# VH-VL binders against f1miw6: the designs that were tried, part 2

Target 1, 251 residues: f1miw6
Amino acid sequence: MPHFAKPLLRNIITRNLFNSIKKKQCLQYLQTLRTLQYDGFTTVYFGETDIPESLVTGEDFSDGYYMPTPTWCVVHAGGSQGWVPWKYRMFLRDELCIKQEDNLFFEFCDVVKKAYGKCAIVVKERRRQDATRPKEGKETEAQAHVPSVVNLTSVTCCPEVAKSYGHKLLTLPSPYNYLNPLDSAWSSLKWFIINNRKEFCLQSVDGVYSYQYILFSDLISKGIERINLSKWRTITTKVRRWENYYLGKLS

## First folded at step 9 (VH-VL)

Design n1
Fold by ESMFold2, look of step 11:
Structure n1 (fold): chain C 251 residues (1-251), chain A 122 residues (1-122), chain B 107 residues (1-107)
Amino acid sequence: as target 1 above (251 residues)
Amino acid sequence: QVQLVESGGTLVQPGGSLRLSCAASGFTFSNYWMTWVRQAPGKGLEWVANIKQDGSETYYVDSVRGRFTISRDNAKNSLFLQMNSLRPEDTAVYFCARSFSDYGYEGAFDIWGQGTLVTVSS
Amino acid sequence: QSVLTQPPSVSVAPGKTARITCGGDNIGSKSVHWYQQKPGQAPILVVYDDSDRPSGIPERFSGSNSGNTATLTISRVEAGDEADYYCQVWDYSSHYVFGGGTKVTVL
């Protein structure tokens, strides 16, 4: 039908142009990464994922009386050596969460320097959609504080901070998400949550938020521990096969 | 309890149209990619279509592209499959399934409905 | 479009081990998922991401994936394991692909 063909045609034309530009960016990323690896840099993938509270609680929105649940952000890093030896960070992204750790990336660079020496730190390119939070239509004028906090990722990754520790910061182009082993690790964590939340999620009583947070933190901790060194090596091996495929096809 | 319930399967003439529905309950529907998978009588499973959490991306098997349209209504926890220009080879049980993946690839289908039978016969 | 090759059937004695293969070009670089389907029922996910089990799936079910072959292994096979088994991947063109299915018969 003409209506179905028009969106497909526009996607093809736009995707072809973006694919050409993004293919060059991907090839440049891969060539840089390989050069750093040959120069003795340890590759570390640093990133975040969003976990809606509804994924943890399993709550049903079918009755229409519930407001959208807040979203938690988990920040961690890993690679062929497993998770970086630091405690992951967890942030709440609703209007009540105004905290952002100012020195988090600085601390991360120090930890990976001590653990691995000089690192190639890989961070996903933020998509335009991911960099902008949807506006709440019913919020007060206090939204000026919330948009400032919400419009940033949970961590600001500064190339100059990385350089000061002898690291190199690399950005992975957004269309090539399967070149990021953290995405596989995050999916594995979310699957663990779905399959194990009943064991950790007790019945809520009187809306005690701190009680639910304690169980949520324990669930996340156990889900992260389940992604051990063997799993990390499997995930990074699969990513390296994808990288070699793209180096062969894009070069 | 987590549940997917398909409806709308019936007998239809070749060239006809049919709309399938899938009602979701017991989970936050908007967190999941949703999928249609079909199984012709006595045959194996065949993926038909899937749709992103917010409905912004859709994908189809080649044999149904241009004839079938997958859609969702997150406010009503409902998934749909509009089937046009139906052919005898579209005869199958159609299953609704959910998948959890951040990017819509490498996902597994962890919850399935019981299916609804579509028969296309002259 | 990828093709996943499964043997059409496997026979196994009770208490023994069944191995169901899923062949595909460079399938070891993909995440492989496995489904069990009994007659007249919807499929059930038994293994995801090559080797992980959903909640409620016994340890007798395990998986592996290397090179051009993924394998679902059912140890200490019981009569209740008699079913059709399908492997599934996502391929590079954003398509989901199922294998043709393997009927496991418990003698």
Scores: ipSAE 0.207, ipTM 0.643, lowest interface PAE 5.8, mean pLDDT 78
Fold by OpenDDE, look of step 11:
Structure n1 (fold): chain C 251 residues (1-251), chain A 122 residues (1-122), chain B 107 residues (1-107)
Amino acid sequence: as target 1 above (251 residues)
Amino acid sequence: QVQLVESGGTLVQPGGSLRLSCAASGFTFSNYWMTWVRQAPGKGLEWVANIKQDGSETYYVDSVRGRFTISRDNAKNSLFLQMNSLRPEDTAVYFCARSFSDYGYEGAFDIWGQGTLVTVSS
Amino acid sequence: QSVLTQPPSVSVAPGKTARITCGGDNIGSKSVHWYQQKPGQAPILVVYDDSDRPSGIPERFSGSNSGNTATLTISRVEAGDEADYYCQVWDYSSHYVFGGGTKVTVL
């Protein structure tokens, strides 16, 4: 059975760090980030994580029949200041049309403005599934195509919206996703879920039926709360060290 | 009180078999990964094996793979290590430990038993 | 397999600061945990996740992890701090790895 840790850490381990283009992108990202930080921008990492129901229920689909279990998406933000004082959002990624809450990013930008002032909002680059074919095309000057829009699964992050609130939206290159402290936070959350899900499981016995149910909202809430300011500081300090390392190595 | 208590360590001949037990108390045993760590006399700590909460996943250090089997009984709050084909180099104090992690699966061991001595000698 | 390298021994005077290093390739990308073991006793977790302390562990114990080196720092060393200290990581291959241990002697 593939170690449950594999799916959780897969995005961290399988990264081809040797792509020259991606290295340049990383350097640009880091330089921009540092510049903004020096200019008084507060760095806030905004992102989402998937929590499959199987993670909560503990169902090992050993027999290779990956029955697609419902997957929950948690959207939140944090940084050296801890979790952003914004209510995290939970979405069910099932067949039910996740109504992209068009206003969620606006709400977020307003909240961080009020809490921190001008912010450098960092989001992960969406893996373009289709970029298989290296288009041999022309060395067009890699104008840092600031992606006009970064789409999270449940939220559309628009640079113009961020700008309207005095923020700057940054995209973290995909091979360097581990420079996002949210990954560590999400890992911690998932680990908490795995280790504590039984404590949030209740058994109900009515006159006819016996069933178990999990207090999912409470489980997630407690898991998030467990990642306190001290933990965030530790995680972000670690990320900062890596950032410094890459700034030195790639310069 | 949170406690782990190992038992079963004894003198055994090379090629022999032994089963170690660890009794857990004071916490929800079924919520945690459990681990065996050993320490040869005058030597350092060596991870031996770990087991998932539900027992569905087990992992071993290479030197014991195929010879040792980690298992658990959550109903009895017990961890086991079946050791077969024992070798003199397996001589060690064997510790039962609870796995703990805040950063995912990069676990530490926050609770330890006092250990049980296994001696493999002719 | 990830190899963790520790100095075999560290000597420190009472009231001074002891530093125990744990070397490993890109260890800064891993969570490092530290254990204290006194003779004839089980190991005790003293630092986890690089710098966090379990409840009951004195503030004199602190940890750091960067690059290829993790460090356990014991400030204001006491006679009772004399012990073997081990660093430990998870190597992403479902294996746990311990350092060779460092004997701290309080002079």
Scores: ipSAE 0.019, ipTM 0.545, lowest interface PAE 5.8, mean pLDDT 85

Design n4
Fold by OpenDDE, look of step 10:
Structure n4 (fold): chain C 251 residues (1-251), chain A 122 residues (1-122), chain B 107 residues (1-107)
Amino acid sequence: as target 1 above (251 residues)
Amino acid sequence: QVQLVESGGTLVQPGGSLRLSCAASGFTFSNYWMTWVRQAPGKGLEWVANIKQDGSTTYYVDSVRGRFTISRDNAKNSLFLQMNSLRPEDTAVYFCARSFTDYGYESAFDIWGQGTLVTVSS
Amino acid sequence: QSVLTQPPSVSVAPGKTARITCGGDNIGDKSVHWYQQKPGQAPILVVYDDSDRPSGIPERFSGSNSGNTATLTISRVEAGDEADYYCQVWDYSSHYVFGGGTKVTVL
């Protein structure tokens, strides 16, 4: 009987420790963010969202064959000033097509510099799926290795690149993704897609076959445009309140 | 047509177990968070549990934690709620609902099933 | 646990405007969703993210959220609008919370 209690306790302790670490990371993130804001940095949230074609088409693959539908990755940025005046990018998430545009982050950093000056660029922490294997290795002092590079699926975000443009790259801890207003924007976009995709459908009949085409680019463009400055202000205000809450709670 | 259909609701004795199922159709099930919400007779709505698209993350209301398990089979477009150690206060219509979110936070439930009645009575 | 407070009932004459409030501490910092439920039926989402409407929901339904109060507004109320209405939020503890519900009666 005693053998079953150890793993449970270990798991609970591990979870609690993990939570404690993440809370500390969140506090550090928030403190750093506030410091940068006070120092005159404009906060910009940079990120990506996946849009499966099935979300757009509404196709029910009910026949049990989960055919992975192509997934599009949309990359954009926004903040209290609305969408960054940068053209969003779309990438097909195909093993064959993941052209890591190595220069995209450079372009972005240049645009935000021109638009806002010095920026605090906030990106999400990529959940390393693989980190669940505790490498039994050496308690090396978890020096908070600021990851030298934050890899988005389609974009590599480098702190050194950001720095070269006078920016600061911040990583938002994964459990606190709701502190990213861009996520709310993406949710809004996806809701728009789901609710309005029919309006962007064209039907074509070729002989015996009927085709339905979705104007995907127009749909995405319109969805992005719908998230206007007022909406961004609302979202960022909410996020700010959350930030304040956590600063108070975690301090 | 987008549809959710719950099943498995029945009469069960206190301390008993029951498994609810929800069959999804008309949409790509694997793209959505899924949710169980219950409603006791003559009462309001109560959130019960959520599960992420890939099943890797689950959330529960405190009253069911440790007793209920939400799971999903994306290949079968099915959502499940395993309910153990049932109590009279678990008596409710259980609704399956689609929760559209990639992040598992602030989300609305946009599609609902008609619900299945679970009665826990001695 | 966040508690959302709704009035138990609201009566409104046809053609008039019904306002259903949802009170909660700092609810304005949260996204509020609204559901309509008729007797014996499943809930229907009528407003999401404070003020957005799903496809197929009439423009008569609108939402607002500020401070400690979210409000669902139903303009030009029809007999068919008689239902229970629930507000819903996500709280800080990774829970979804519903209000107690408001019965709207069309007189």
Scores: ipSAE 0.038, ipTM 0.660, lowest interface PAE 3.9, mean pLDDT 86
Fold by ESMFold2, look of step 10:
Structure n4 (fold): chain C 251 residues (1-251), chain A 122 residues (1-122), chain B 107 residues (1-107)
Amino acid sequence: as target 1 above (251 residues)
Amino acid sequence: QVQLVESGGTLVQPGGSLRLSCAASGFTFSNYWMTWVRQAPGKGLEWVANIKQDGSTTYYVDSVRGRFTISRDNAKNSLFLQMNSLRPEDTAVYFCARSFTDYGYESAFDIWGQGTLVTVSS
Amino acid sequence: QSVLTQPPSVSVAPGKTARITCGGDNIGDKSVHWYQQKPGQAPILVVYDDSDRPSGIPERFSGSNSGNTATLTISRVEAGDEADYYCQVWDYSSHYVFGGGTKVTVL
């Protein structure tokens, strides 16, 4: 009997089991979401996106001068009602030092309770960052041992906090992240940044330095405002059609 | 300043192979999905393939699946298309283009190269 | 596989408005993007996400999308607007799909 499986055959067998587990998780997520919607819960998607400063400045570091650029994290929420009436947060990431804002989720739950009543709060499944490829055991263990506390990298989302406000916290399984309309909103924000960052310069010294100053907070605020209620209804309608399609396919 | 430059297009016989390259400059290449779009002479645009920022995910139009391989080298700011088992219907100008999307869907292509001509004839 | 239908040509007098349609089943639920291509040149993105303009595209280019039809509108048409125009969507079954193109002729 061989002590080691061939890498290709092991990968194929492990991937098939992983896909089956993720399909079951997606079906359970969709069934739970539909039940909560039937029971009068307002669906709210809560999440984050990373914006590297090189995307904001447009600066290219490939000319022989290398400098690591910091990354900003934007945290917000929305749904078919538009953006939640809650002030989004921006955090500067340090790869070595990341601050979690534990009181932030309490505040968020209070705001959405006051705005919408009971909510189904959807967050994406947390993924751990490892060396360039995921370990087989870690991915399996992460799926099997998904903690009762669901964390974004910047914010702790505790199910017990959500329950204390009458909300339910749901986790969207990782391979199905395209069922999260907030990702479409993040893409729209980044397209806005790319096409409008010149207009938000504080000053320009000369043609070489036309991007030296950008009103960063104004750029982000305007980009978020651009994603209005009509756009939110469009992207949530598209997601609902995909959800119905997958409910038929995964049943 | 922001530009994409394709190279490698030439005349090749049916059944032959060819590798196209696209050199990117003026932007952080690793922030973007990259794609190949082709246009046969006198015809419209046809999407061929795209590749995720880190190279981990690729998609292909059905007519080239199994024959073409898209790849990228982020250290060299370069995109590639390896074309095998070439057919006369692969004759086209091949453009590289960039797009932003988190998951490879619903994106536009905001910067295009000028293209490189591939001719497959007997 | 999905098909986007565009009229083969549209003629318009200078200073008038050109409207280029892109038909598709439920296209109003998709993000539609529009490209201008002049002979021997690469396409240029002129409208994305139905109605947004990239930087450098004049305000006389606009777009809309509802029901089964997306429309690119070019107000105050100039001779330099003479080109082929393509719509584009993402379709999971075919990934990315372009329309057949519309030649705009400025009389």
Scores: ipSAE 0.472, ipTM 0.745, lowest interface PAE 3.0, mean pLDDT 80

## First folded at step 11 (VH-VL)

Design q2
Fold by OpenDDE, fold request of step 14:
Structure q2 (fold): chain C 251 residues (1-251), chain A 122 residues (1-122), chain B 107 residues (1-107)
Amino acid sequence: as target 1 above (251 residues)
Amino acid sequence: QVQLVESGGTLVQPGGSLRLSCAASGFTFSNYWMTWVRQAPGKGLEWVANIKQDGSTTYYVDSVRGRFTISRDNAKNSLFLQMNSLRPEDTAVYFCARSFSDYGYESAFDIWGQGTLVTVSS
Amino acid sequence: QSVLTQPPSVSVAPGKTARITCGGDNIGDKSVHWYQQKPGQAPILVVYYDSDRPSGIPERFSGSNSGNTATLTISRVEAGDEADYYCQVWDYSSHYVFGGGTKVTVL
């Protein structure tokens, strides 16, 4: 009977250690962010969201033919200043469009530099599925989080590129994704899509055929525009309060 | 039409087990976090459990932790709640609900089923 | 565990304004959602993210959230607004929390 307690304890310890590491990472992130903010860096949250076409069309695929509907990836950035003066990008996620527009992050960095000067660019950590179980043994010294290249689905965020424009790239630890105000913005966008998609539907009759099409770009644009500066300020203020809470709690 | 339909609620004895099901239709089920909320007779709403789109992450209210298991079958557009070691305090209408947020935090529940009644009584 | 406090009941005359409060520590730092539930029915989302309204919800429903109190405001109350109202938050600990509910009676 005593042998079953050891794996549970190990799992608890591992979870506790994992939690401890993640807490430390959060603290480091927050401290770095605050330092940069004090140094005059403008915080900008850069990210993407997936919009399945089914979300827009409202098509019910419940009849068993799960045809994977095309998924659109929207890339944009925002912060306490609202949406950045960089036009959002939209990509179709198909096997063919994996062309990471290598230049998109350069363009973005240039635009935000011109608009805000030095920026702390915050991106979400992509869960590398393949993070193999750390092998037990080596106390890997908390190597200073060398800003790793963050690969978004459509955009590669390179710390060196950011640096070349005078920016700092920061990765938000995955357990603390709720500290990303951009996620709230994306949620608002998606909700707007769901509730207003019918208003963006046009019907065309060609002979005996009736076609319905959605003004998708207009729908997305209006959804983005709906998230005005006031809303951004509210969201970022909430995030800031939580950041402060964690800084106090984890220090 | 977007719809959630709960089933499986019945009378069960204390210590018994029950599996609830929720059938989703009218939307891409696999794109959403799903949740169970319960309401005891004449009482308020209580969140029970959430599950991520891919089923890889689950959260539970403390009172059901270790006894209840939320799961999903995206191929069947179905959400499940396995309830073990049932107690009289678990007597409630159980609602299946959709989270409109894709991130699993700060979410509202925009679509609800009509609920299924679970009665735990000797 | 975050506790959300609602008044057990609010009475309002037809055509007047009902205000339902939801109290909680630092609730203003959280997103508050509101649900309407009529007897024997499922809850309906009426306000989300403090002040946004779903499609189909009348403009007379509005929300605010500041400090330690969120408020659902129902202007020009109608007989059909008689229901239980629940506030809800995410507690930043991977839990969702509902208020105790407020019964709105239209006098």
Scores: ipSAE 0.597, ipTM 0.847, lowest interface PAE 1.3, mean pLDDT 89
Fold by ESMFold2, look of step 12:
Structure q2 (fold): chain C 251 residues (1-251), chain A 122 residues (1-122), chain B 107 residues (1-107)
Amino acid sequence: as target 1 above (251 residues)
Amino acid sequence: QVQLVESGGTLVQPGGSLRLSCAASGFTFSNYWMTWVRQAPGKGLEWVANIKQDGSTTYYVDSVRGRFTISRDNAKNSLFLQMNSLRPEDTAVYFCARSFSDYGYESAFDIWGQGTLVTVSS
Amino acid sequence: QSVLTQPPSVSVAPGKTARITCGGDNIGDKSVHWYQQKPGQAPILVVYYDSDRPSGIPERFSGSNSGNTATLTISRVEAGDEADYYCQVWDYSSHYVFGGGTKVTVL
């Protein structure tokens, strides 16, 4: 009977400590970012988003069967200057063994150096499942840390690579997603996809049955282009207002 | 083809309970946040609650927190609202609405059901 | 606890332009969405993210958002545009907030 109370109490205490740690990390992040901005670093937000293929196709699996569909990953960067003049990357997460994303961050650092000079490159912290509750684990499974399904970001961001270009790599704490203007850009892209995918459809004319094929890369490219400099200024201004609010609240 | 159909609205006494359902069809239900919005007779729209694609995150308007519970069953393409401790102020047409968002903020509601009427009176 | 202020009504002659305002502190820093609701019907989305139009909404519906005011503009108003119109935002408390609504009457 007392043992039923121990896991819940332990979870509550762990969650309160986790929240305190994350507030401190957010304050440190904001203070570092402001210092870099004062020192002339250009802020650039680098990240990725997932687009399930069923969002693009609009297909419905409601007849009692769920079939997993591939998820597309889009990697890009932007800030108050708009999208970085860097070709975004797009791949299926099921194509993990054919990608060579390790040198992609090196290329990115070179491009932003040439475009903007020294940059504060902001990347989101990797979000953990059940981060508020500690999990009871076995040591033998912990020693087999490479799963058959890769659960990593699509790009390895190395602080030493950033430093070699005069950049600084910063990590945005997970609970404070509202401080990432890329999330607003990704939302605009996904809403564009939902409302415009039919315009990018092809239909077979030589088949017995008609079907539609979506020109996915053209849809994504047009969706990214619609997030222009004016939109980027709006979303970065909103983020800066929230940053100032949090600096006042956490100080 | 894209549809949201609410059901379960009826007359109930103050302090009573009621469960609303929303059946979705014509789209991939698990891609979307789902939302309840209510409208009292002759009044404007009020957001009530929403729930993330996988059901892991929920938000509520303050006036219903602790009394209402939003839930979903993605295998059945269904959204639910369990309403407990009902008050006369909860009398409204309850709409089911669809939205896309990764984190549940800044979103619009692009598809709506026709609503189901809940009346709370003696 | 964001409050969105809309005029209760707007009257407009057919073929003219209706402008429906939505006021809020720094609303220009928020994404504003607009809905049309006819009597006895569910709302429909007519503008999202300040100025984007869903598929099937005529080009005569447009939106803008700056400073403390967002505006829905309906050009070349038709009798079928007579409805209630609501603005909507998200606030920091993870709450979605609607304006009080504006009844558009086509004379």
Scores: ipSAE 0.598, ipTM 0.815, lowest interface PAE 2.0, mean pLDDT 81
Fold by OpenDDE, look of step 11:
Structure q2 (fold): chain C 251 residues (1-251), chain A 122 residues (1-122), chain B 107 residues (1-107)
Amino acid sequence: as target 1 above (251 residues)
Amino acid sequence: QVQLVESGGTLVQPGGSLRLSCAASGFTFSNYWMTWVRQAPGKGLEWVANIKQDGSTTYYVDSVRGRFTISRDNAKNSLFLQMNSLRPEDTAVYFCARSFSDYGYESAFDIWGQGTLVTVSS
Amino acid sequence: QSVLTQPPSVSVAPGKTARITCGGDNIGDKSVHWYQQKPGQAPILVVYYDSDRPSGIPERFSGSNSGNTATLTISRVEAGDEADYYCQVWDYSSHYVFGGGTKVTVL
């Protein structure tokens, strides 16, 4: 009878430990963020969202052939000041070797420096699928290992690059992704796409053939524009309240 | 047309089991979180369970935890709710609904089925 | 679990404004969604993220959320607006929570 309890207990302990570690990371993140804010850093959330082509077309591929539809990745940034005055980027995630624009993060850092001065750039932690095995290694003082590099799907965010522009790069722990106001913005964008895609559909009649096409760039642009400064302020205010809640709860 | 159609609701005895199905059409099913919401006769709406796009994450209301299992087959555009150890309190119309948020939090449900009635009675 | 409190009923004359409240602790820090449900029908999303409207929902429907109260406002109420209305939130515990519902009667 005692043998079956061991794996369950181990799983519970591991889960609890994991939760504890993540809570600590969250607290560290929040403390650092607040410190930077007090030091005059402007908080900017930098991130990406995936927009499957099927979301745009509304096509039902239910006929059993799961043809993976191309997925577009939109990269942008925003915060309490609204969208960053930077042209968002769109990438196709599929096998097309989209050359990681190695310079995109440099460009972004320059733009935010010009717009806001010193910034706390917040990015989401990429869920390492494989990090399930806590290496039993030494309790080395969890110095907040600022990951040397945070890789978005299409962009490499480097703390050293951020630093060179006078910025600080922060990583939001994955369990607390809801503390990123971009997610709300992206949700709003996706909802806009779903509900308004027909308005951006044009029908062309060329003598013998009729076809429909979607003004994809216009659809995305209008969707982004819909998230105005007032909406950003509302979203960021909510996030701030939750940040304060967790600062109080985890301290 | 975007549509959700629930099926499988029937009369079952207490302690019995039932599997509900929801067929999705008119949209890419695999792109969305899906949810079950129930409504007891003459009562309000109650969230039951939701499932991530890839099925890797599921959440349940406490009252059904350990008894109900939400699952999906993206190849068949189908959502399922396996209900075990059914209780009279589980009597309700069960709705399948689509979440429009990709993140699994703070989402609304933008598309609903017409629901299927589950009656648990001796 | 977050409890959302709604009045059980609201009566309104045609052409007037109905206000349905949804009370909850710090509900203003959450995104509130609203659903309309007519008898024997599935719920319909009428307001999402506090104040946004889905396509096809009349401008008469509006939402606000601040402090401890979210409000669905239906201006120029019509007979067809008679329904049950539910507020909904995500409680940050991986649960969705609905209010108890409000029956709107058009007099």
Scores: ipSAE 0.393, ipTM 0.777, lowest interface PAE 1.7, mean pLDDT 86

